# Designs tried in a protein design chat: VH-VL binders against q8ixk2r445to577. Part 294

Target 1, 133 residues: q8ixk2r445to577
Amino acid sequence: FFGMLQNKGLTDYCFDYNPPDENQIVGHQVILYLCHGMGQNQFFEYTSQKEIRYNTHQPEGCIAVEAGMDTLIMHLCEETAPENQKFILQEDGSLFHEQSKKCVQAARKESSDSFVPLLRDCTNSDHQKWFFK
Short names: E, the ipSAE of ESMFold2; O, the ipSAE of OpenDDE; V2, 0.75 times the mean of E and O plus 0.25 times the DockQ between their complexes.

## First folded at step 14 (VH-VL)

Design w26 (framework fv_axatilimab)
Fold by ESMFold2-Fast, scan of step 14:
Structure w26 (fold): chain C 133 residues (1-133), chain A 120 residues (1-120), chain B 107 residues (1-107)
Amino acid sequence: as target 1 above (133 residues)
Amino acid sequence: EVTLKESGPALVKPTQTLTLTCTFSGFSLSTRGVGVGWIRQPPGKALEWLANIYWRDHKYYNPSLKNRLTISKDTSKNQVVLTMTNMDPVDTATYYCARIPYGDYYFDYWGQGTMVTVSS
Amino acid sequence: DIQMTQSPSSLSASVGDRVTITCLASQDISDFLAWYQQKPGKAPKLLIYDASNLESGVPSRFSGSGSGTDYTLTISSLQPEDFATYYCQQHDNRPLTFGGGTKVEIK
């Protein structure tokens, strides 16, 4: 699958990654922002290795969660995906992070439209359901 | 500043279609992230969610109402319209429209409500 | 559908009392819980969203707490204008569902 990765629980919010410098794509947190429908910083690819790949900049980035953390961070992609970069997109729309055994959930960062994806215990929440558009 | 007001018939006969209009001011459904929903409340009972519509025409319906509902908007008129087919006396309720902030599912400003009685 | 159970259905209180209302969800709603106040003959008014975020303009005597399936609305010192029915709503999953309401009556 590829396209804008959208949340079921937050109407028209998409995975979004806009690093300050296109040559420094690593180390910043992935956010959620209103979907603009143009791809660009909201275009992601779900690969056969279960990666969520950001390829609008070079080198290509892969979303990862470091051990003990709950934030989704952009890392460099590897030829063989490490466990911290693997997300199972399940039939119900959940994104299951294999290494932590947790699910990706939309969460409010401030009392506003500022949202981020975070790892949380898996529930049947619409905020844990994702789809490519 | 934000206001919403429901309008429509006060009396509907069984089997007829109900049409309700929500007219609002102080915000626009052209604004990204904003939506409007409909909620009803039978006399002396709890609130029941009916349908939501958002700025890009994303529409969501309560599945328990079995395809009786249609929600639409006219962004230029600041109006949202709800239709509900095959009205029954159990549908007697006060109907509210309310604003939804930031693409979420909670309601931050509500209209005053309009009472709809379903009777022959 | 997520079922929301409020307790108590009604309570009697006096001005100055501390009032607590509970809301139980039939499944984990990940803190996506709103509280509304409805005065007789009026539309509901948003008090709290995301379980504990106080809506702008709502007095600080109102507070929300809880997580998972168990949530509480607290009014620390009841005022005359607080006699109303209170509703919880999960804003986690469609269909959106409300609790049965808790009526706070004059003692």
Scores: ipSAE 0.485, ipTM 0.847, lowest interface PAE 2.0, mean pLDDT 90

Design w27 (framework fv_axatilimab)
Fold by ESMFold2-Fast, scan of step 14:
Structure w27 (fold): chain C 133 residues (1-133), chain A 120 residues (1-120), chain B 107 residues (1-107)
Amino acid sequence: as target 1 above (133 residues)
Amino acid sequence: EVTLKESGPALVKPTQTLTLTCTFSGFSLSTNGVGVGWIRQPPGKALEWLANIYWRDHKYYNPSLKNRLTISKDTSKNQVVLTMTNMDPVDTATYYCARIPYGDYYFDYWGQGTMVTVSS
Amino acid sequence: DIQMTQSPSSLSASVGDRVTITCLASQDISDFLAWYQQKPGKAPKLLIYDASNLESGVPSRFSGSGSGTDYTLTISSLQPEDFATYYCQQHDNRPLTFGGGTKVEIK
């Protein structure tokens, strides 16, 4: 699968990665933003290794969650995907993070105007359901 | 400043179709992730969600009423219209339209409501 | 459909009292719960969203808490203008559902 990764509960919001400096593509948090339908910073690939890959720029990034954290951070992709970079996109739309045993949920940041994907206990929430276009 | 106002008939006969218009200002359904929903409240009873429409014309209906409901928008007029067919006395209620922020499902600004009575 | 049960259905209180209203969801709603205040003859007003986020302009005496299936709205020191009916709403799954309401009456 590839395309824009959208949230079922938060209508018209997509995974978005837009670091200000292309020379430092990794280390920043993935956010959610209004879907623009143009790919670019909202274009992701779901691979056979269960990675969510950001490959519009070089070097290629892979979404990961650091130990003890709940935020999704861009890391460098590895030849063999580490457990912290593996997400199982289930038939019901849940995005299950293997290492933490938690699901990706759309959530507000401190500000009501900002949204991010976070790891939370798995529920049948529409805010934990994701799909590609 | 965000405002919404409902308009439509105060009296409807059984089997007729109800058409309600929500006119709003202070936001647009053309350029951001907002939506508008309709909620009703029969006298002395709880709130019941009817339908939502969002800026990219995504539409959602309460499944218990889906066969009777149509929601549409006219972005140039800042209006959302709800149509409900085959009205019955049990549909007597105050009907509200309300703004939905950022593609979510809660309602942050509400219209004043319009009372619709269904009787012969 | 997610069923929302509010308790109590009504309560009597005096100005200055701490009031708590409970909302129970039939399944885990992942903190996606809103609270509304409705005065007689008027539209509902948003107080809280995402279980604990206070809407701008709402007095700090209102607070929301809870997680999973169990949520509470607390009014720390009831004021005369707070006598109203309060509704919870899950904003997690469609169809959207509201609690039956809790009427806060003067004692």
Scores: ipSAE 0.582, ipTM 0.862, lowest interface PAE 1.8, mean pLDDT 90

Design w28 (framework fv_axatilimab)
Fold by ESMFold2-Fast, scan of step 14:
Structure w28 (fold): chain C 133 residues (1-133), chain A 120 residues (1-120), chain B 107 residues (1-107)
Amino acid sequence: as target 1 above (133 residues)
Amino acid sequence: EVTLKESGPALVKPTQTLTLTCTFSGFSLSTFGVGVGWIRQPPGKALEWLANIYWRDHKYYNPSLKNRLTISKDTSKNQVVLTMTNMDPVDTATYYCARIPYGDYYFDYWGQGTMVTVSS
Amino acid sequence: DIQMTQSPSSLSASVGDRVTITCLASQDISDFLAWYQQKPGKAPKLLIYDASNLESGVPSRFSGSGSGTDYTLTISSLQPEDFATYYCQQHDNRPLTFGGGTKVEIK
């Protein structure tokens, strides 16, 4: 699957990665932002290795979660996906992070106008359901 | 200051269609993430959600009302309109419109409500 | 649909009392819960969203807590203007659903 990864619970919010420096695409947090339909910073690919890849820049980025953390960070993709970069996209739309045994949830960062994907205990919440457009 | 006000008929006969208009100020439905919803409250009962409309014309309806509802907006007039077909005495309630911030589903500012009585 | 069970349906309290109102969701709503205050003849007013975030202008004596399926609204020291009916609402899944309300009456 590939395209814009949209949240069921937040109307018109998509995975978004917009690093401040185009020459340094890794190390920054993935955010949620209004879906603009243009691809680019909101275009992601779900691979057979269970990666969520950001292919807008070279080298390609892969979403990862550091041990003990709940934020999604952009890392460099590897030939063999490490465990912290594996997400199972389930039939119900949940994104299950195998290493932590948690699910990706849309959440407010710290204010009402800022949203991010975070790892949380798995529930049947619409805010934990994702789909590609 | 954000304000919303409902308008429409106070009395409706069974089988008729109800049309309610929400007129608002202090915000626009052209604004990122903003929506307006309709909620009703029968006398002495709890609040019941009816429908939401958002800035990009995304519309959501309560499935229990089985195709009776239509929500629309006129962004240039700052208005949202709800129609409900085949009115029945059990639909007697105070009807509210309310603002929704940031594409979410909670309501931060409410209109005063308009009482609609359905009787023969 | 997610059922919201609110308790108690009514309570009598005096000014200065600590008041606790609970909401139970029929499934985990991941902290997406709002609380509203409704005075007789008036529209509801938002108090809290995302279980614990106070809406701007709401007095600090109001607080929300809880997670999963169990949530609580607390008024730490009841004031005369707080006598009202309180409603919880899950804002996690459509259709949106409200609790049955808790009427806080003067003792």
Scores: ipSAE 0.408, ipTM 0.832, lowest interface PAE 2.5, mean pLDDT 89

Design w29 (framework fv_axatilimab)
Fold by ESMFold2-Fast, scan of step 14:
Structure w29 (fold): chain C 133 residues (1-133), chain A 120 residues (1-120), chain B 107 residues (1-107)
Amino acid sequence: as target 1 above (133 residues)
Amino acid sequence: EVTLKESGPALVKPTQTLTLTCTFSGFSLSYHGVGVGWIRQPPGKALEWLANIYWRDHKYYNPSLKNRLTISKDTSKNQVVLTMTNMDPVDTATYYCARIPYGDYYFDYWGQGTMVTVSS
Amino acid sequence: DIQMTQSPSSLSASVGDRVTITCLASQDISDFLAWYQQKPGKAPKLLIYDASNLESGVPSRFSGSGSGTDYTLTISSLQPEDFATYYCQQHDNRPLTFGGGTKVEIK
């Protein structure tokens, strides 16, 4: 699957990665932002290795779980996906991180207009349901 | 300043169709992640959600009432319209429209409400 | 559908009292809970969203807490203008559902 990765619970919000410096594409948190429909910073690929890849820049980035935290950050992709970069997109739309046994949830970043994906205990929340458009 | 105001008939006969209009100012459904929803409250009872519409014309309905409800918007007029068919005395309630911020599901600004009585 | 149960249905309190109202969801709603205040004959007013975030312009005596299925609205020092009915709403899943309300009455 590929495209813009949207949240069921936050209408028209997409995974978004816009690093401050294009010469350093890794190390920053993945955010959620209004879907613009143009791909670019919102275009992701879900691979057969269960990675969520960001292919807009080279080298390619892969979403990973920050050690000891529940935040999703951009790392460099590896030839064989490490466990911290594997997310299982299930038929019900949940995005399950097997290493932590948690699910990706849309969450507010302690402001009225900023949202981020976080790892949380798996629930049947609309905010834990994702789909490619 | 965000304001919303409901308008429509105060009296509806059983089996008729109710049409309510929400006119708002201080925001637009043209862009951003905003929406407008409809909620009703029968006299002395709790709030019941009816339907939501969002900026990109996504529409959601309460499943218990879905076959009776239609929600639409006219973004150039800053209006949202709710239509409810086959009215019954149990549908007597105050009907509210309210703004939904950032594509969410809660309501941050509400209209004053319009009372609709269904009787013969 | 997620059922929201509020307790108590009503309570009597005096100005200056600490008031707590609880809201129980039939399933985990992941902190997606809002609280509204409704005065007689008026529209509801948003107080809190995402369980604990105060809406702009709402007095700091109002606070929300809780997680999972159990949530609480607290008024730390009740004022005369706070006598009203309070409703919780889960904003986690469609269909959206509200609690039955808690009426805060003057003693």
Scores: ipSAE 0.650, ipTM 0.883, lowest interface PAE 1.5, mean pLDDT 90

Design w3 (framework fv_axatilimab)
Fold by ESMFold2-Fast, scan of step 14:
Structure w3 (fold): chain C 133 residues (1-133), chain A 120 residues (1-120), chain B 107 residues (1-107)
Amino acid sequence: as target 1 above (133 residues)
Amino acid sequence: EVTLKESGPALVKPTQTLTLTCTFSGFSLSTHGVGVGWIRQPPGKALEWLANIYWRDHKYYNPSLKNRLTISKDTSKNQVVLTMTNMDPVDTATYYCARIPYGDYYFDYWGQGTMVTVSS
Amino acid sequence: DIQMTQSPSSLSASVGDRVTITCLASQDISDFLAWYQQKPGKAPKLLIYHASNLESGVPSRFSGSGSGTDYTLTISSLQPEDFATYYCQQHDNRPLTFGGGTKVEIK
């Protein structure tokens, strides 16, 4: 699958990655933002290796979660996807992070108006349901 | 700064259609993430959600009442209208409109409420 | 539909008391819970959203806690203006659902 990765629970919010420096693509947190339909910062690919790839800039980025963390961070893609970069998109729309055994959930960022995807225990919440548009 | 006010008939006869208008100020339904919802409260009972409308005309209805409810907006007039068909005495309640921030589903500012009695 | 159960349905307390109100969801709501205060004849007022975020202008004696299916509203030192009915609301899934309310009465 590819396209804009949209949350079922929030009205019209998509995965978004807009690094502040064009010369440093990696190391920053993935956010959720109003879906604009323009691709670019909101265009992602779900690969056969269970990666969520960001191809808007070069080199290509892959979403990862570091051990003990709950935030989704952009890392460099590797020839063979490491475990921390593997997400299983399930039949019900859940996005399961294999290494942590947790699910990606839309959540409000502390003390702000912004939303971010975070790892949380898997539930049947609409905020844990995702689809490509 | 943010205010909402409900208006409509105080008395409705059984089987008739209720139309309520919410007029607001201090925000716009053209702002991304913002919505307005309707909630009712029968005398002495709990709150019951009815319907929400958001920027870009996204609409959501309580499934238990969906076939009776229509929500619409006039963004230029800062108004949201709720229509409920086939009124029954059990629909007697105070009806509230309230603002929804951030494309979410909680209500941060509420109107004063308007009492609607269904009888005779 | 997610059922929200509040306990107790009513309680009596004195000014200065610590009051706790519980809200139980029939399924995990992932911290998407709001608390409202309603005084007689008035509209509800938002106190807490996302389980623990205090709404601007709400006194710090109010706090929310909990996760999963079990949530609590705490008033650390009850004031005269706090005698009211309190409602929880899950904002995780549609349809949106409210608890039955907890009436806090003067002892």
Scores: ipSAE 0.287, ipTM 0.782, lowest interface PAE 3.4, mean pLDDT 89

Design w30 (framework fv_axatilimab)
Fold by ESMFold2-Fast, scan of step 14:
Structure w30 (fold): chain C 133 residues (1-133), chain A 120 residues (1-120), chain B 107 residues (1-107)
Amino acid sequence: as target 1 above (133 residues)
Amino acid sequence: EVTLKESGPALVKPTQTLTLTCTFSGFSLSHHGVGVGWIRQPPGKALEWLANIYWRDHKYYNPSLKNRLTISKDTSKNQVVLTMTNMDPVDTATYYCARIPYGDYYFDYWGQGTMVTVSS
Amino acid sequence: DIQMTQSPSSLSASVGDRVTITCLASQDISDFLAWYQQKPGKAPKLLIYDASNLESGVPSRFSGSGSGTDYTLTISSLQPEDFATYYCQQHDNRPLTFGGGTKVEIK
């Protein structure tokens, strides 16, 4: 699958990656932003290895979660996907992070009106349900 | 300032179709992420959600009432319209429209409500 | 559908009292809970969203807490204008559902 990765609970919010340095795509947090339909910073590919790839900039990035953290960070893709970069998109729409045994949830960032995807205990929340469009 | 106001018939006969209009100011349904929902409250009872519509015309309905409800918007007029078919006395309630911020599911500003009585 | 149960259904309190209202969800709603205040004959007013975020313009004596299935609205020092019915609403899953309400009456 490929396209814009949207949240069921936050209507018209998409995975979005807009690094402040366009010459370095690694190390910054993935955010959620209003879906604009233009691809670009909201275009992701879900691979057969269970990766969520960001192909808008070169080199290609893969979403990962570092040990002990709950934020989704952009890392360089590897020839064989490491466990921290594997997300199982389940039939019910949940994104299960295999290494941590947690699910990706749309959440408000701090006390602001901005949103981010975070790892949380898996629930049947609409905010933990995702789909490509 | 944000305001919403409901308008429609105060009296409806059983089996008729109810049409309610929400007219608002201080925001637009062309604004990214915003929506408008309809909620009703029978006299002395709790609130019940009916339907939501969002800026990109995404529509959601309470499954218990889905086959009776239609929600639509006219962005140029700052209006949202709800129609409900086959009205019954149990549908007697105050009907509210309310704004939804940021594509979410809670309601931050409410209209004053309009009482709809269903009787013969 | 997620069932929202509020407790108590009513309570009597005096000005200056600390009031606590609870809301129980039939499943984990991941902190997606809102609280509304409704005075007789008036529309509901948003107080709190995401369990603990105070809406702009709402007095600081109102606070929300909780997680998972159990949530609480606290009024630290009840004022005369706070006598009203309070509703919780889960904003986690469609269909959206509200609690049955808690009426805060003057003692």
Scores: ipSAE 0.676, ipTM 0.889, lowest interface PAE 1.5, mean pLDDT 90

Design w31 (framework fv_axatilimab; at its last look DockQ between E and O 0.84; V2 from the best seeds 0.81)
Fold by OpenDDE, look of step 15:
Structure w31 (fold): chain C 133 residues (1-133), chain A 120 residues (1-120), chain B 107 residues (1-107)
Amino acid sequence: as target 1 above (133 residues)
Amino acid sequence: EVTLKESGPALVKPTQTLTLTCTFSGFSLSKHGVGVGWIRQPPGKALEWLANIYWRDHKYYNPSLKNRLTISKDTSKNQVVLTMTNMDPVDTATYYCARIPYGDYYFDYWGQGTMVTVSS
Amino acid sequence: DIQMTQSPSSLSASVGDRVTITCLASQDISDFLAWYQQKPGKAPKLLIYDASNLESGVPSRFSGSGSGTDYTLTISSLQPEDFATYYCQQHDNRPLTFGGGTKVEIK
């Protein structure tokens, strides 16, 4: 699967990654932004290694969850996907993080119009359902 | 200032189609994250969600009424239109349109509502 | 569909009282819960969203709390203008659903 990773509950919002420095693509948080399809910052790929790759740049980035965190951070992809980079996109649209055993949920960042994907306990929330478009 | 106002017939006969128009100001459905929804409330009863429409013309309907509802927008006129077919006395209610912020599912600004009575 | 059950359906209180209204969802709604105030002949007014976020302009005496399936709206000190009907609404899943309402009346 590849393309825009769109949330069901948060209407027309997609995974978005736009690092401040195009030459330093790792270490920043993945956010949610209006799905626009005009840029490369919303193009992701779900691989057979259970990675969510940001492969519009070289070297390729993979979404990871760092220890003790609930945010999605961009790391470099590895030949063998590390445990903290493994996700299961399930049939119901839930995006499950294997290591934390939590689900990726569209969440509001503060009381604003900003949103981020965060790890939360898995529920049947539409905000935890994702699909590629 | 955000404002919304519902307009349409106050009286509809059974089996006829209701057409309501929501005219709003203070925001635009061309801006990201914004939506407009319709909610109705029978006299003395609770609120019932009907339909949402968003800035990119995403439309969502209450499944219990989906086959009867059509929602559309005219961004240039700042209007959202709701049509409901095969009206019945049970559909007698105050109909509200309301703004939806940031692609969400709650309503932060409401119109005053328009009472629609379905009667022969 | 997610059913929202409010309790009580009505209550009597006096100015200055602490009032608590509960909303029970038929399933975990992940804090996606809004509260509205409605006065007779008026449209609902948003008070709280995301279970605990106070809408701009809403007095601080209003607060929301809860998690999972159980949520509460609290008015710390009831004011004369607070006598109204309150509704909860889950904004987690479509179809959007409202509670049955709680009428706060003058004792």
Scores: ipSAE 0.878, ipTM 0.948, lowest interface PAE 0.5, mean pLDDT 95
Fold by ESMFold2, look of step 15:
Structure w31 (fold): chain C 133 residues (1-133), chain A 120 residues (1-120), chain B 107 residues (1-107)
Amino acid sequence: as target 1 above (133 residues)
Amino acid sequence: EVTLKESGPALVKPTQTLTLTCTFSGFSLSKHGVGVGWIRQPPGKALEWLANIYWRDHKYYNPSLKNRLTISKDTSKNQVVLTMTNMDPVDTATYYCARIPYGDYYFDYWGQGTMVTVSS
Amino acid sequence: DIQMTQSPSSLSASVGDRVTITCLASQDISDFLAWYQQKPGKAPKLLIYDASNLESGVPSRFSGSGSGTDYTLTISSLQPEDFATYYCQQHDNRPLTFGGGTKVEIK
């Protein structure tokens, strides 16, 4: 799958990657932002290796969750996907992180008007359902 | 300042179609990721969700009423319209429109409501 | 569909009392719970979203807590303007569902 990765429970919000330095794509957090499809910040690919790739730039980035963390951070993709970069996009739309055994949920960043994807215990929440458009 | 106001008939006969208009100000459905929903409340009873519409025209309906409801918007007039077919006396209620922040499912600003009585 | 069971259905209290209202969901709603206040003849007013986030302009005597299926609205010191009916609403899944309400009356 390739395109904008959207949330069901937070209508028309998409995965968005906007690193402060276009030449330093590693180590920054993935956010959620209103889907617009302009520029290249909202285009991701779900691969056969269960990666979520940010491949509109070279070198390609792959979303990861570091051990003990709940935030989605950009790493460099590797030939064989590391365990912390493997997500299962299930038929019901849940996005399961294999290593942590948690699901990706749209979450408010503290009390702000900003949203981020975070790992949470898996539930049947619409806020844990994702689809490509 | 965000405001919403419902308008429509106060009295409807059984089998008729109800048309309600929500006119709002202080926000726009042409962008912003927001929505407008409709909720009703029979006299002395709890609230019941009816339908939501969002800025990109995504629409969600209460499945118990889906065949009877249609929601639409006119972004140039800052209006949302709900139609409900085949009205019955059990549909007597106060009808509210309310703003939905972001693309979520809760309501941060409500109109004052309009009472609709369905009677012969 | 997620059923929201609210208790008590009514209570009597005096100004200055601490009031606690409970809302139970039929499944885990991941803290996606809102609380509304409704006075007679008026529209509901949002108090709390995401279980514990206080809406702007809502007095700090209101607080929300809970997780999973069990949620609570607390009014720490009841004021005359707080006599109203309170509703919970899960904003986790479609269809959206409300609790049956809790009427807070003057004793």
Scores: ipSAE 0.724, ipTM 0.904, lowest interface PAE 1.2, mean pLDDT 92
Fold by ESMFold2-Fast, scan of step 14:
Structure w31 (fold): chain C 133 residues (1-133), chain A 120 residues (1-120), chain B 107 residues (1-107)
Amino acid sequence: as target 1 above (133 residues)
Amino acid sequence: EVTLKESGPALVKPTQTLTLTCTFSGFSLSKHGVGVGWIRQPPGKALEWLANIYWRDHKYYNPSLKNRLTISKDTSKNQVVLTMTNMDPVDTATYYCARIPYGDYYFDYWGQGTMVTVSS
Amino acid sequence: DIQMTQSPSSLSASVGDRVTITCLASQDISDFLAWYQQKPGKAPKLLIYDASNLESGVPSRFSGSGSGTDYTLTISSLQPEDFATYYCQQHDNRPLTFGGGTKVEIK
């Protein structure tokens, strides 16, 4: 699949990645932002290796979660996807992070008006349901 | 500075259609993921959610009432309209409209409410 | 549908008392819980969202806590203007559902 990855519970919010420096695409947190429908910084590809790829830039970025953390960050893609970059998009819309056994949830960043995807215990929450558009 | 106000009939006969208008100021349904919802409260009872509408015209309805409810918006007039068909005396309640910040499901500013009585 | 069970249904308290109200969800709502205050004849007013975030302009004596299925609203030192009915609402999953309310009465 490919397209804009949207949240069911947080209406009209999409995965968004817009690194401040074009020459440094890795190390920054993936955010949620109002869907603009134009692809670009909100365009992702879900691969057969269960990666969420950011193909807008070269080299390609792959979303990952480091051990013990709950934030989604951009890493460089590898020829064989490491476990920390594998997300299972399930039939109910949940994104299951295989290595941590947790699900991606739309959440407020700290006590701000900004939103981010975070790993949380899997629930039947609308905020843990995702779809490509 | 955010205000919402409900308007509509105070009395409705059984089987008639209820039309309520929410007029608001201090925000717009044209940008920023904001929405407006409708909630009702029968006398002495708990709050019951009815429907939500968001800035890109996404609409959601309480499944128990879905076939009776229609929600729409007129962004140029700062209005949201709810219609409810086949009114019954058990639908007697105070009806509120309220703002939804962002694309979420909680309500941060509420109208004063309008009492609708359904009787012959 | 997620059922929200609120307890107690009513309580009597005096000015200066610490008041706690609980809200139990029939399934894990991932901290997506809001609290509202409703005074007689008035519309509800948002106090707390995301279980513990205090809405702007709400006095600091109000606080929310909890996670999973069990949530609490606390009023640390009850004031005369706090006598009202309080409602919890899960904002996790459609259909949106409210608790039955807790009426906080004087004495």
Scores: ipSAE 0.675, ipTM 0.890, lowest interface PAE 1.5, mean pLDDT 90
ESMFold2 (binder alone), look of step 15: mean pLDDT 93; pTM 0.950

